# VHH binders against RNA polymerase II C-terminal domain phosphatase-like 3 (CPL3), part 1

Scores and structures below are computed, not measured.

Target 1, 181 residues: RNA polymerase II C-terminal domain phosphatase-like 3 (CPL3), of Arabidopsis thaliana (Mouse-ear cress) (q8ll04r923to1103)
Amino acid sequence: FASQKLSLVLDIDHTLLNSAKFNEVESRHEEILRKKEEQDREKPYRHLFRFLHMGMWTKLRPGIWNFLEKASKLYELHLYTMGNKLYATEMAKLLDPKGVLFNGRVISKGDDGDPLDGDERVPKSKDLEGVMGMESSVVIIDDSVRVWPQHKMNLIAVERYLYFPCSRRQFGLLGPSLLEL
Positions, changes and structure headers below are counted from each chain's first letter, unless a header gives other numbers; antibody chains are not in Kabat numbers.
ipSAE, averaged over its two directions, is called F for ESMFold2-Fast, E for ESMFold2 and O for OpenDDE. V2 adds 0.75 times the mean of E and O to 0.25 times the DockQ between the complexes of E and O.
Where letters were taken out, [cut] stands.
Atom coordinates printed by the task and the answers are left out, and those that the model quotes come from them; centres of patches stay.

## First folded at step 12 (VHH; from U1 with V58Y)

Design W4
Fold by OpenDDE, look of step 13:
Structure W4 (fold): chain B 181 residues (1-181), chain A 120 residues (1-120)
Amino acid sequence: as target 1 above (181 residues)
Amino acid sequence: EVQLVESGGGLVQPGGSLTLSCAASGFTFSDYWLAWYRQAPGKKRELVAGIYSGGSTYYMDSVKGRFTISRDNAKNSVYLQMNSLRAEDTAVYYCARVESSYGEGFTDYWGQGTLVTVSS
């Protein structure tokens, strides 16, 4: 019997990568980023991207490519984001350029808004409704534990990946960012 | 105040065409992603098409080749050209602003919507 792979649910932002809108990046850091990105383009595995079409910088967590490769051998991979499909689609393309890792297994929650609802930016709870299989066969990797109130036992909490200064400020963190180091 | 005002909805026969327009105000239009959503009766709202600040586009599979989203930054407007309309395209269509702050794309403002009815 071909052993069915377990499901691995992966959060995107602050877990696999960190992004910042162009206008969220200070002028003093822009040139540094541009130089770093230029250097990164020459590498076989890129980690820093300047997405003109999206108007944002994206930095992948170190080791992301090795992680995804190894994980894909053991797990059926799923992406899960609180963002909308516009964001999720591009991040999925970035993380899976050949389309073999996720194969459309991308869940985005940012499209479910009701016009009568308040601020759509308010974090909502995540669930495994869109993930196939038994709950016992699901592993979740996320930087945010509180968003998984019903699936805490499936959750592997990871340290937030914050590369950009604005992301650190978002979480009220002091000190230099990884960009500044 | 951020405002999104849709127009162009109406009754159209199957195979027909409509162009939806959305006039935006109250924010720097060029800095934002824009999107068209739709909600059919008894169904969840769904993303139909999106256009990033850089002009790249997204389409849901069922509208690919039929719908075209575009933006005119000079007019603070986003459009949805809908061709080869089908009965299943019947819905209230909403223009939306997508905030990409802190890397995540969230829809934070919606228009009031415009009804598109495709019926023979």
Scores: ipSAE 0.725, ipTM 0.871, lowest interface PAE 0.7, mean pLDDT 92
Fold by ESMFold2, look of step 13:
Formats: sequence, C-alpha cells, structure tokens
Structure W4 (fold): chain B 181 residues (1-181), chain A 120 residues (1-120)
Amino acid sequence: as target 1 above (181 residues)
Amino acid sequence: EVQLVESGGGLVQPGGSLTLSCAASGFTFSDYWLAWYRQAPGKKRELVAGIYSGGSTYYMDSVKGRFTISRDNAKNSVYLQMNSLRAEDTAVYYCARVESSYGEGFTDYWGQGTLVTVSS
C-alpha cells in the first residue's frame, strides 16, 4: 500500500556545507587546504573538495553522509538554495552522486544569466509556494531564520557551519574558523 | 527591547589611550558574547575584539597587546581599553551582541557607534 512521506527541505550553504571562492582564500590557507584535500581523498567518505571549474573550495559538514542516508528513509528530500542553478546543480551532484536522494528536487533562486543581457535578480527570501503548496506536510532545516518570512512553524533552525575564515567574517567573525583550529 | 549604547570615543593623539564603554539593556547580558567592531571610511566593518560569555577573549592580530576587552556582568557593560593608539585605529567603533545559542557567534544587534580619531 502507498504511504506518504513528509517532505524535508534542506538548505545548502552553512547548513550542509560551506563553500569559499579561490580568491576569498588566503595563500597560506590555500596551501593547508591542498594538503588536507590530498589526505581526504584516502578516506571512505570525502568531506573536502576543490572545484576548478567553479573556482571554489567546498567543505561538507561532519556527519552529512550518515544524515542523508537516514533522512532519505524517513523523508522525501528537497534541496533549496539561494544560489544560482549552476551552483545548485553541482552541490546536488556532490551530495547525491548516485542520483537516488533528490531526484531533481532542487530549488535555486537564480538562473544562469546571459552575460550581456541576463537580468534575473537573486531573491532575498525563500518560499515553498513553488515546491509543494502544502506547508503543513513539510519540515525545513536551515541555518537562517530570517530568509523564511513564511513557514516559520515548519522551520528547524540549526547552527551555521562556518569552516572558512571568509565565511566567519561574512557573519560577524567571532573566534577562529574551523579551518584555523 | 535590546539596546547597546557606546561611549568614550573622541580625539586622541598617537600613542594615547582611550576606554570605550558599552551599556547594554533588554536582554540577559551574562548569556551573550559581546564584541567590538570598527569601520574606517571606505572599509568594511571588521571585528576588533570579542569576549565570550565565559570570559575568554579574542583579538584581531593588529590590536593584540594594545587593546583589552572586558565585561562587567553586574553593570551590563562591556569595555574596550585601547592603548598605544595609532592613526590606523581611526574608525567608528561599534558594540555588538553576538548570538551564541548555536555554538559559533552570529552578530545580531549593533550599537550606534562612537567615533575614535587618532590624530595630532
């Protein structure tokens, strides 16, 4: 018999992972990151990635692989990012290399624009109207309460994941970043 | 209602000292991290010093050994003692409350700022 899973909407940045562009990373930290990435390749589950085509480092939150496996058994998983479609697509592939978790349930708030005539603005808030239309059947995990002017009763706010120094500066910079520890 | 009110800014000669004060109200002061930020003209705000709820401190590299942050939970106040001031310390200084419920700090309230000018 058919059964209904609840939907779980997952934020990406600072919730499941932390990304930094190459030009936001100091040279001394870049050297550390390259060595850590070499060591990370030898582990059964990777947590640190260097993406040349996007010019970015990405560090996954500890425990993410176990979390996604367990959550997929209980929930229908959706990703929802304020990033553009290219970023959203790449992070979905990173988090779901077998393609069995999200099945295209990836929401982004920006599109790749034509460099000469692109005009899609990045929205300042998230909304589930285009996702489900049924707010009572959803759970949301996000590090930022302020991006959800709607759906607050469905939101589980989590601690921001701030691995890179530039990300800590973005959010107020108290104490060293996890990379610096 | 959360309020943070800075005082103690002013004009100081190089090598001089100033003490900035921040009076806080509208929240349980002892539960929060407090910080001082500064913003020089045309620059982004930067964290100068922070003090955790447990009393441990943080300083940016350029002010270590010259600046001291402290708090007085009985007076709901946080202070920044600035010694050996240099022209580069000229900025508007802001007192900030840092939310720590989730382990790492997130600044959620700012004061109005107090101007510090280091010039002869």
Scores: ipSAE 0.000, ipTM 0.131, lowest interface PAE 16.8, mean pLDDT 79

## First folded at step 14 (VHH; from X4 with M60D)

Design Z3
Fold by ESMFold2, look of step 14:
Structure Z3 (fold): chain B 181 residues (1-181), chain A 120 residues (1-120)
Amino acid sequence: as target 1 above (181 residues)
Amino acid sequence: EVQLVESGGGLVQPGGSLTLSCAASGFTFSDYWLAWYRQAPGKKRELVAGIYSGGSTYYDDSVKGRFTISRDNAKNSVYLQMNSLRAEDTAVYYCARVESSYGEGYTDYWGQGTLVTVSS
């Protein structure tokens, strides 16, 4: 028998990090974020980024660097996002600054672009058919169960990471975001 | 309504050049990322080049050094300068808008496309 690589497929948004466009952040919160980002720059592994070139703030989930280091020793890591390749490329660079974790194993689906029509639309989904082929060799971590209709046996659903107030509003949630606490 | 209108396609010999233009309307142009995609006969649509709202650029490896994407926010326009054209660059080229609200970039609007044919 050949040595089979065990794969860990990681969702990006609301699983490993949370991003917000500059114009989605209120000025009072931007003031707080700029101070936090300045302090964060001095740390060996950063968690808060102001991406001027993308027009976005990005906050990494606490513990992510330790998680990625440990997981990379146990699994072949893959990123899988519903975002497009422009976004996926930048987030992969962010999560893998030394280029040793993912090695191009990044799947992006947001290049198709067209919105769903109809009130009972079928949402876009993630699918590993044609990429891996063997369901028993895969563990999936994602905040959304609905995007995985065909791999539920291998899915570990996690609590959605919602750092920015606009992200809580996107999901219709009451109460303050993690930034506001 | 969001509109993206491409122009500048045509027939060119190998080694030649073309400039594609895309006029945008119906949205705050400077807030969005813009991209050029292409679809060759029998192939899926692929990202060729992108330009973020802050002006940084992305290029597919197959066009790096030969193609240049640029934007003019005053004219709500994005351009693709294509130099040293090769037969494999033959495709329909699409201008596209990328939405980045709430995290994740999604390509959400496409132009009608402009045909580029590179042939001896």
Scores: ipSAE 0.546, ipTM 0.838, lowest interface PAE 2.0, mean pLDDT 85
Fold by ESMFold2, fold request of step 16:
Structure Z3 (fold): chain B 181 residues (1-181), chain A 120 residues (1-120)
Amino acid sequence: as target 1 above (181 residues)
Amino acid sequence: EVQLVESGGGLVQPGGSLTLSCAASGFTFSDYWLAWYRQAPGKKRELVAGIYSGGSTYYDDSVKGRFTISRDNAKNSVYLQMNSLRAEDTAVYYCARVESSYGEGYTDYWGQGTLVTVSS
């Protein structure tokens, strides 16, 4: 009689949502975004947010609310980000407004670094080493395969979610972003 | 060159207060989030408090109600007011810059740190 906990690890950026700093958004796109955000706030489940306190726009991937509700019934959900805890805390609140999906299972990797150097680099790869609750079988959903060298067998790769033009340019892609369509 | 220079650390008795200051230079201060981290001997560095570019604040549960982070964009400075200090607050405190470009918030620069010792 052995049961395994089955965990679902969800990457945040470009998997569940896409964010852009205010100064990364051109004025012509800002006009579009403000109109879309006004229309979106009239809906019961919002997908576009203007976070004045963070100085960021955030767009949630379509279908995410239904996905999270259903996945929470089947898996122990974990959020994963290469961002720091300041970012991770706000994104967790956004994705779990009732506080019932993740229960503090939020992994943020952007707080580590050498204190003798004023520079902190985000690690180039992701792993689950030393994370409590990962001793069982896990499923990972992420937009990038290369960043999980130790967990490739557990990875479900999804198409990268690039809503903002600046995000598309960040990955060197030509053509319109989803905002521009 | 980005610089973050902490000051205000020292020895204080339990229940006492200190104000840490961080002078920043080499970047457009108002565009960034700022944070204070601390590292006790033999422990991992931990986030203590943060302040976003829009002025909202974050506090670790262990310091909430006792510590206050603030920023002065005219002076390119961030502060940590620490009240009701306890022995477990003993650590090197680091001022840090948080970059929010490219769709994430991540800490990209650290100061050299200032030591706070809470002891009787």
Scores: ipSAE 0.607, ipTM 0.866, lowest interface PAE 1.7, mean pLDDT 85
Fold by OpenDDE, fold request of step 16:
Structure Z3 (fold): chain B 181 residues (1-181), chain A 120 residues (1-120)
Amino acid sequence: as target 1 above (181 residues)
Amino acid sequence: EVQLVESGGGLVQPGGSLTLSCAASGFTFSDYWLAWYRQAPGKKRELVAGIYSGGSTYYDDSVKGRFTISRDNAKNSVYLQMNSLRAEDTAVYYCARVESSYGEGYTDYWGQGTLVTVSS
C-alpha cells in the first residue's frame, strides 16, 4: 500500500514569510534592507527579497528551506493564503522555485468574494476545501487559530513571523522589529 | 472614492477580437496591482489576468496566448486585449484593484463589469 502521505497545509502570510509594500517601509529602513539584501544574494540560500515587479519586500522565516525540504519527504505540501491568486502564484514560485514541492497545490481565497457583499464584521475563515484526502490526515500550520474554526484539531499554531516594522504595527505590537535588531 | 469603470464589451463572433478598458480613479494607480476577472452565467467569478505594479503579468491557462493585459499609469487605465475569442469566453468581465498592504495581496475593489458575448 503506497502509504499515502499525510497532507501538510502551510499558511503563507506571517507563517512562512513576512512581506511589506515598498511604501510601508521607512526610508531609513529601506537603506538597511538594501544592504542586507545585497549580502543575502551571496548566500547559498536567500531569505530576503526585493520584488520590484510586486512592489514588495519579502523576508522568509529563518530555517524555512530546511523545513520545506524535510517536510516534503514526509508530507504532501499545500500552500494556503487568504490572498488572491496573483499573490499566491508569486509566493509559490518563491518558496518552490523548481516547482517540485507544491506542484500546484496552492489555495488562495482572495479572489472569491466581493468585499462589499461580505459582512465586514465576519472574520475571514479558512477551510480544507481543495485539499485531497480525509480531514483526519491533514496537519495545518498557521499563525492564526481563529481563521480555522472547523479544523482546530488539525492545527499547529505557530508564532507569527513579523520582520518588518509595519507588520508589528499591524498587530499593535510595541518595540523594535526584527529588521531593527 | 475608488472607482473602476469598464468599457469595450459587446457581441463578437468566434475567432474575433475585443479590447476592454478600465478607467480608474480615487487612488494612486501606479502603486496597485490590477486584474481582470470574468463571471460566466451560473459559474463563479474567476481570475483571467493580472498585472503587477512593476508591469509583470499573470494569465489564467485558459487565456494564455490569446489575451494580453496592459496598463497605462498616465491614463489610470488597464486594458485587456482579447484575441481568438471562443464561446466559453462569454462572461461579464470585471476590472479589479488588488491591495498589497502589509504584504498580503487581495482584491478589494471591483468595477460594475462589461458583458462580452462570443456567439456565431
Scores: ipSAE 0.888, ipTM 0.951, lowest interface PAE 0.5, mean pLDDT 94
Fold by OpenDDE, look of step 14:
Structure Z3 (fold): chain B 181 residues (1-181), chain A 120 residues (1-120)
Amino acid sequence: as target 1 above (181 residues)
Amino acid sequence: EVQLVESGGGLVQPGGSLTLSCAASGFTFSDYWLAWYRQAPGKKRELVAGIYSGGSTYYDDSVKGRFTISRDNAKNSVYLQMNSLRAEDTAVYYCARVESSYGEGYTDYWGQGTLVTVSS
């Protein structure tokens, strides 16, 4: 253990970032987003992205760049998502533009589905099967505790990052979104 | 109802070519990502290629340079051109819809599949 870093498993959506499909964003908010995104381009570290190829907006959690930099010094970083490899690949590129943080340590569960298990409403769970190392040496950061039924002791639950109005609605939350503030 | 119907599978010799087609219905085709998966006998299903709504593509390393995924939104169809086929490409190929709503992109619908057999 002395010669190896602990593993840090990071959830993507609602943990490190929040995304919204283009058609999930109201016209009035789209204009705001466009202006914000244009302003964000002038910053040394961007947090708001308009991905035309994916058809979605993505907002990174504030402080994410500093967090990843510090964490990478202490931990072997892993990304974990319930999404498929298409989503995970693009998010990994976004979060690690130089390819030095994760180095292919990206787990996506959305590709493992059975043709008969096409019901998106069926709850899925996460596990550490794809994470190298001993379970005792793994720390998990995720906004959702229920998806880790077998690894609760490894889990640091964090507050969900919900930037977009549609994401707040998804979780039944009232009031203005971070976008609207 | 969402439907994905594959076609174009068959027997082909090593080095041969085959084009798979998938006809989609029951949803706004242009708003979704699409993908081709395959499952060989006794193996786990694997992602072969994907195409985003904007037209950019993804390929598994095993098929890069040999396979090409494309879409025709006017025809609600996605295609997989397979060149330089190998025996290890033998599998049932599945067309899939990828839902990107609410952030995460995940596969939510599959076709019934079409068998591709590469054999001499």
Scores: ipSAE 0.836, ipTM 0.922, lowest interface PAE 0.6, mean pLDDT 93
Fold by OpenDDE, fold request of step 16:
Structure Z3 (fold): chain B 181 residues (1-181), chain A 120 residues (1-120)
Amino acid sequence: as target 1 above (181 residues)
Amino acid sequence: EVQLVESGGGLVQPGGSLTLSCAASGFTFSDYWLAWYRQAPGKKRELVAGIYSGGSTYYDDSVKGRFTISRDNAKNSVYLQMNSLRAEDTAVYYCARVESSYGEGYTDYWGQGTLVTVSS
């Protein structure tokens, strides 16, 4: 019993990474991003991506690679996103390029909407459905606390990762973004 | 107003083929991801296939090698070519728009659906 790994559930959005649609990025920032991305491609560990196929920029939180490596030794890792399976699939590939960290343990909620329901943008609460094991053995890392009403005791709240200006605006934050610094 | 209108559903024998079409309007079609979902009686809706704005595709394992999703931006249309159809493919098929704003992809609009029945 003592040798069984705990489960670690990792929120994706604003926790491990921050993404922005191309049209959400101003022209002046686009140029900066392109330069930064070019520099990033030369690094052994990349953190900034321009995904043409998805039409979005994605920035990984600093230290994410080291974190995932260390965490994978101690925990069974799970990804969690309120996005749909299309989004989750690509983010999982990004975060686990070798396919060894998550092994398909990806939870996405963005496809669960009722087609008869007119508003698919209604925020839903998160739960541990699909995570195997005892709830007492689950640790959750997320930037949002309120979305886990039944699992507050399992939750380690972290500061939101907001890299893009549009993401700061989304949360009503003033001042320069990390991109601008 | 965003609209998605499916067509092409019908009755087909096992092993047969069918092509579904979805005509979109009310938004910049080329900027969005698109997807096909299906819902069988008594089952949950499931993602069948998706196509990103750049043209890359996604397929559920159950349809890989049999179904092909494609898009024509000039016609504001997305298609689902279904080959080697099976009884378990019987479902209402829905066309959907995927919004990638706010840092995540989420489905925000659905068509009314078109029924596909695979039966001998």
Scores: ipSAE 0.888, ipTM 0.952, lowest interface PAE 0.5, mean pLDDT 94
Fold by ESMFold2, fold request of step 16:
Structure Z3 (fold): chain B 181 residues (1-181), chain A 120 residues (1-120)
Amino acid sequence: as target 1 above (181 residues)
Amino acid sequence: EVQLVESGGGLVQPGGSLTLSCAASGFTFSDYWLAWYRQAPGKKRELVAGIYSGGSTYYDDSVKGRFTISRDNAKNSVYLQMNSLRAEDTAVYYCARVESSYGEGYTDYWGQGTLVTVSS
């Protein structure tokens, strides 16, 4: 008899949120961001953050709070990032401020020190060592198909979330970012 | 060229203390997060402590209350004060730079390491 609660493995960057280092943001865009962040602070559920202690802006994908609430009732949630534990810890706190969604199920791979796979900016492949061993019992949501070569049957690929202009340039895309409208 | 040079390792009795230092060069130090990792024999390398560009800190549970990370941006240096040392703290300690560009934080440079041995 099949388990009633599947594991849901969630990528962080460009799937749930988009972050930009302060020095990656042009001065004209920084002015716009500060105004937007001030307005966002008045809302019950915030989506734009200026993290002075990390030196980063972070923008959450629209609908994230409703998604996490609903998904937590149906799935055992896991976060998976190729970032290191310093980054993963802060993003987990951001996405789960009460500590009730992920319960320590946060996988970070950026502490290994290994070179990036094939390209200095392309992360190594991800695997499910930190998730339940039944591949039919797990769903993966990620913006990057390439990082899951051995789990294609479990993957739901989503459109990359590219809010900041620097993120759009990182992927070689022309035209305005979501910040630029 | 990015360089991270650790110093201060050595042999210490249980309950003793050491200060590790890391001198950095070849990059804009204040723009980066810094970290100390350690690798004990037969173990995977693990994050011990980190300090963000804005100065706040992170500690692994195994060292909270005993270790303190700090940075001095004027001297391009990061430090790890290690108190109440235990045999389990024996490891090679690595200073590390954490890059936060491109929408995530990942460790991209490591020092050569300094050995800390805690033994009676």
Scores: ipSAE 0.615, ipTM 0.862, lowest interface PAE 1.6, mean pLDDT 85

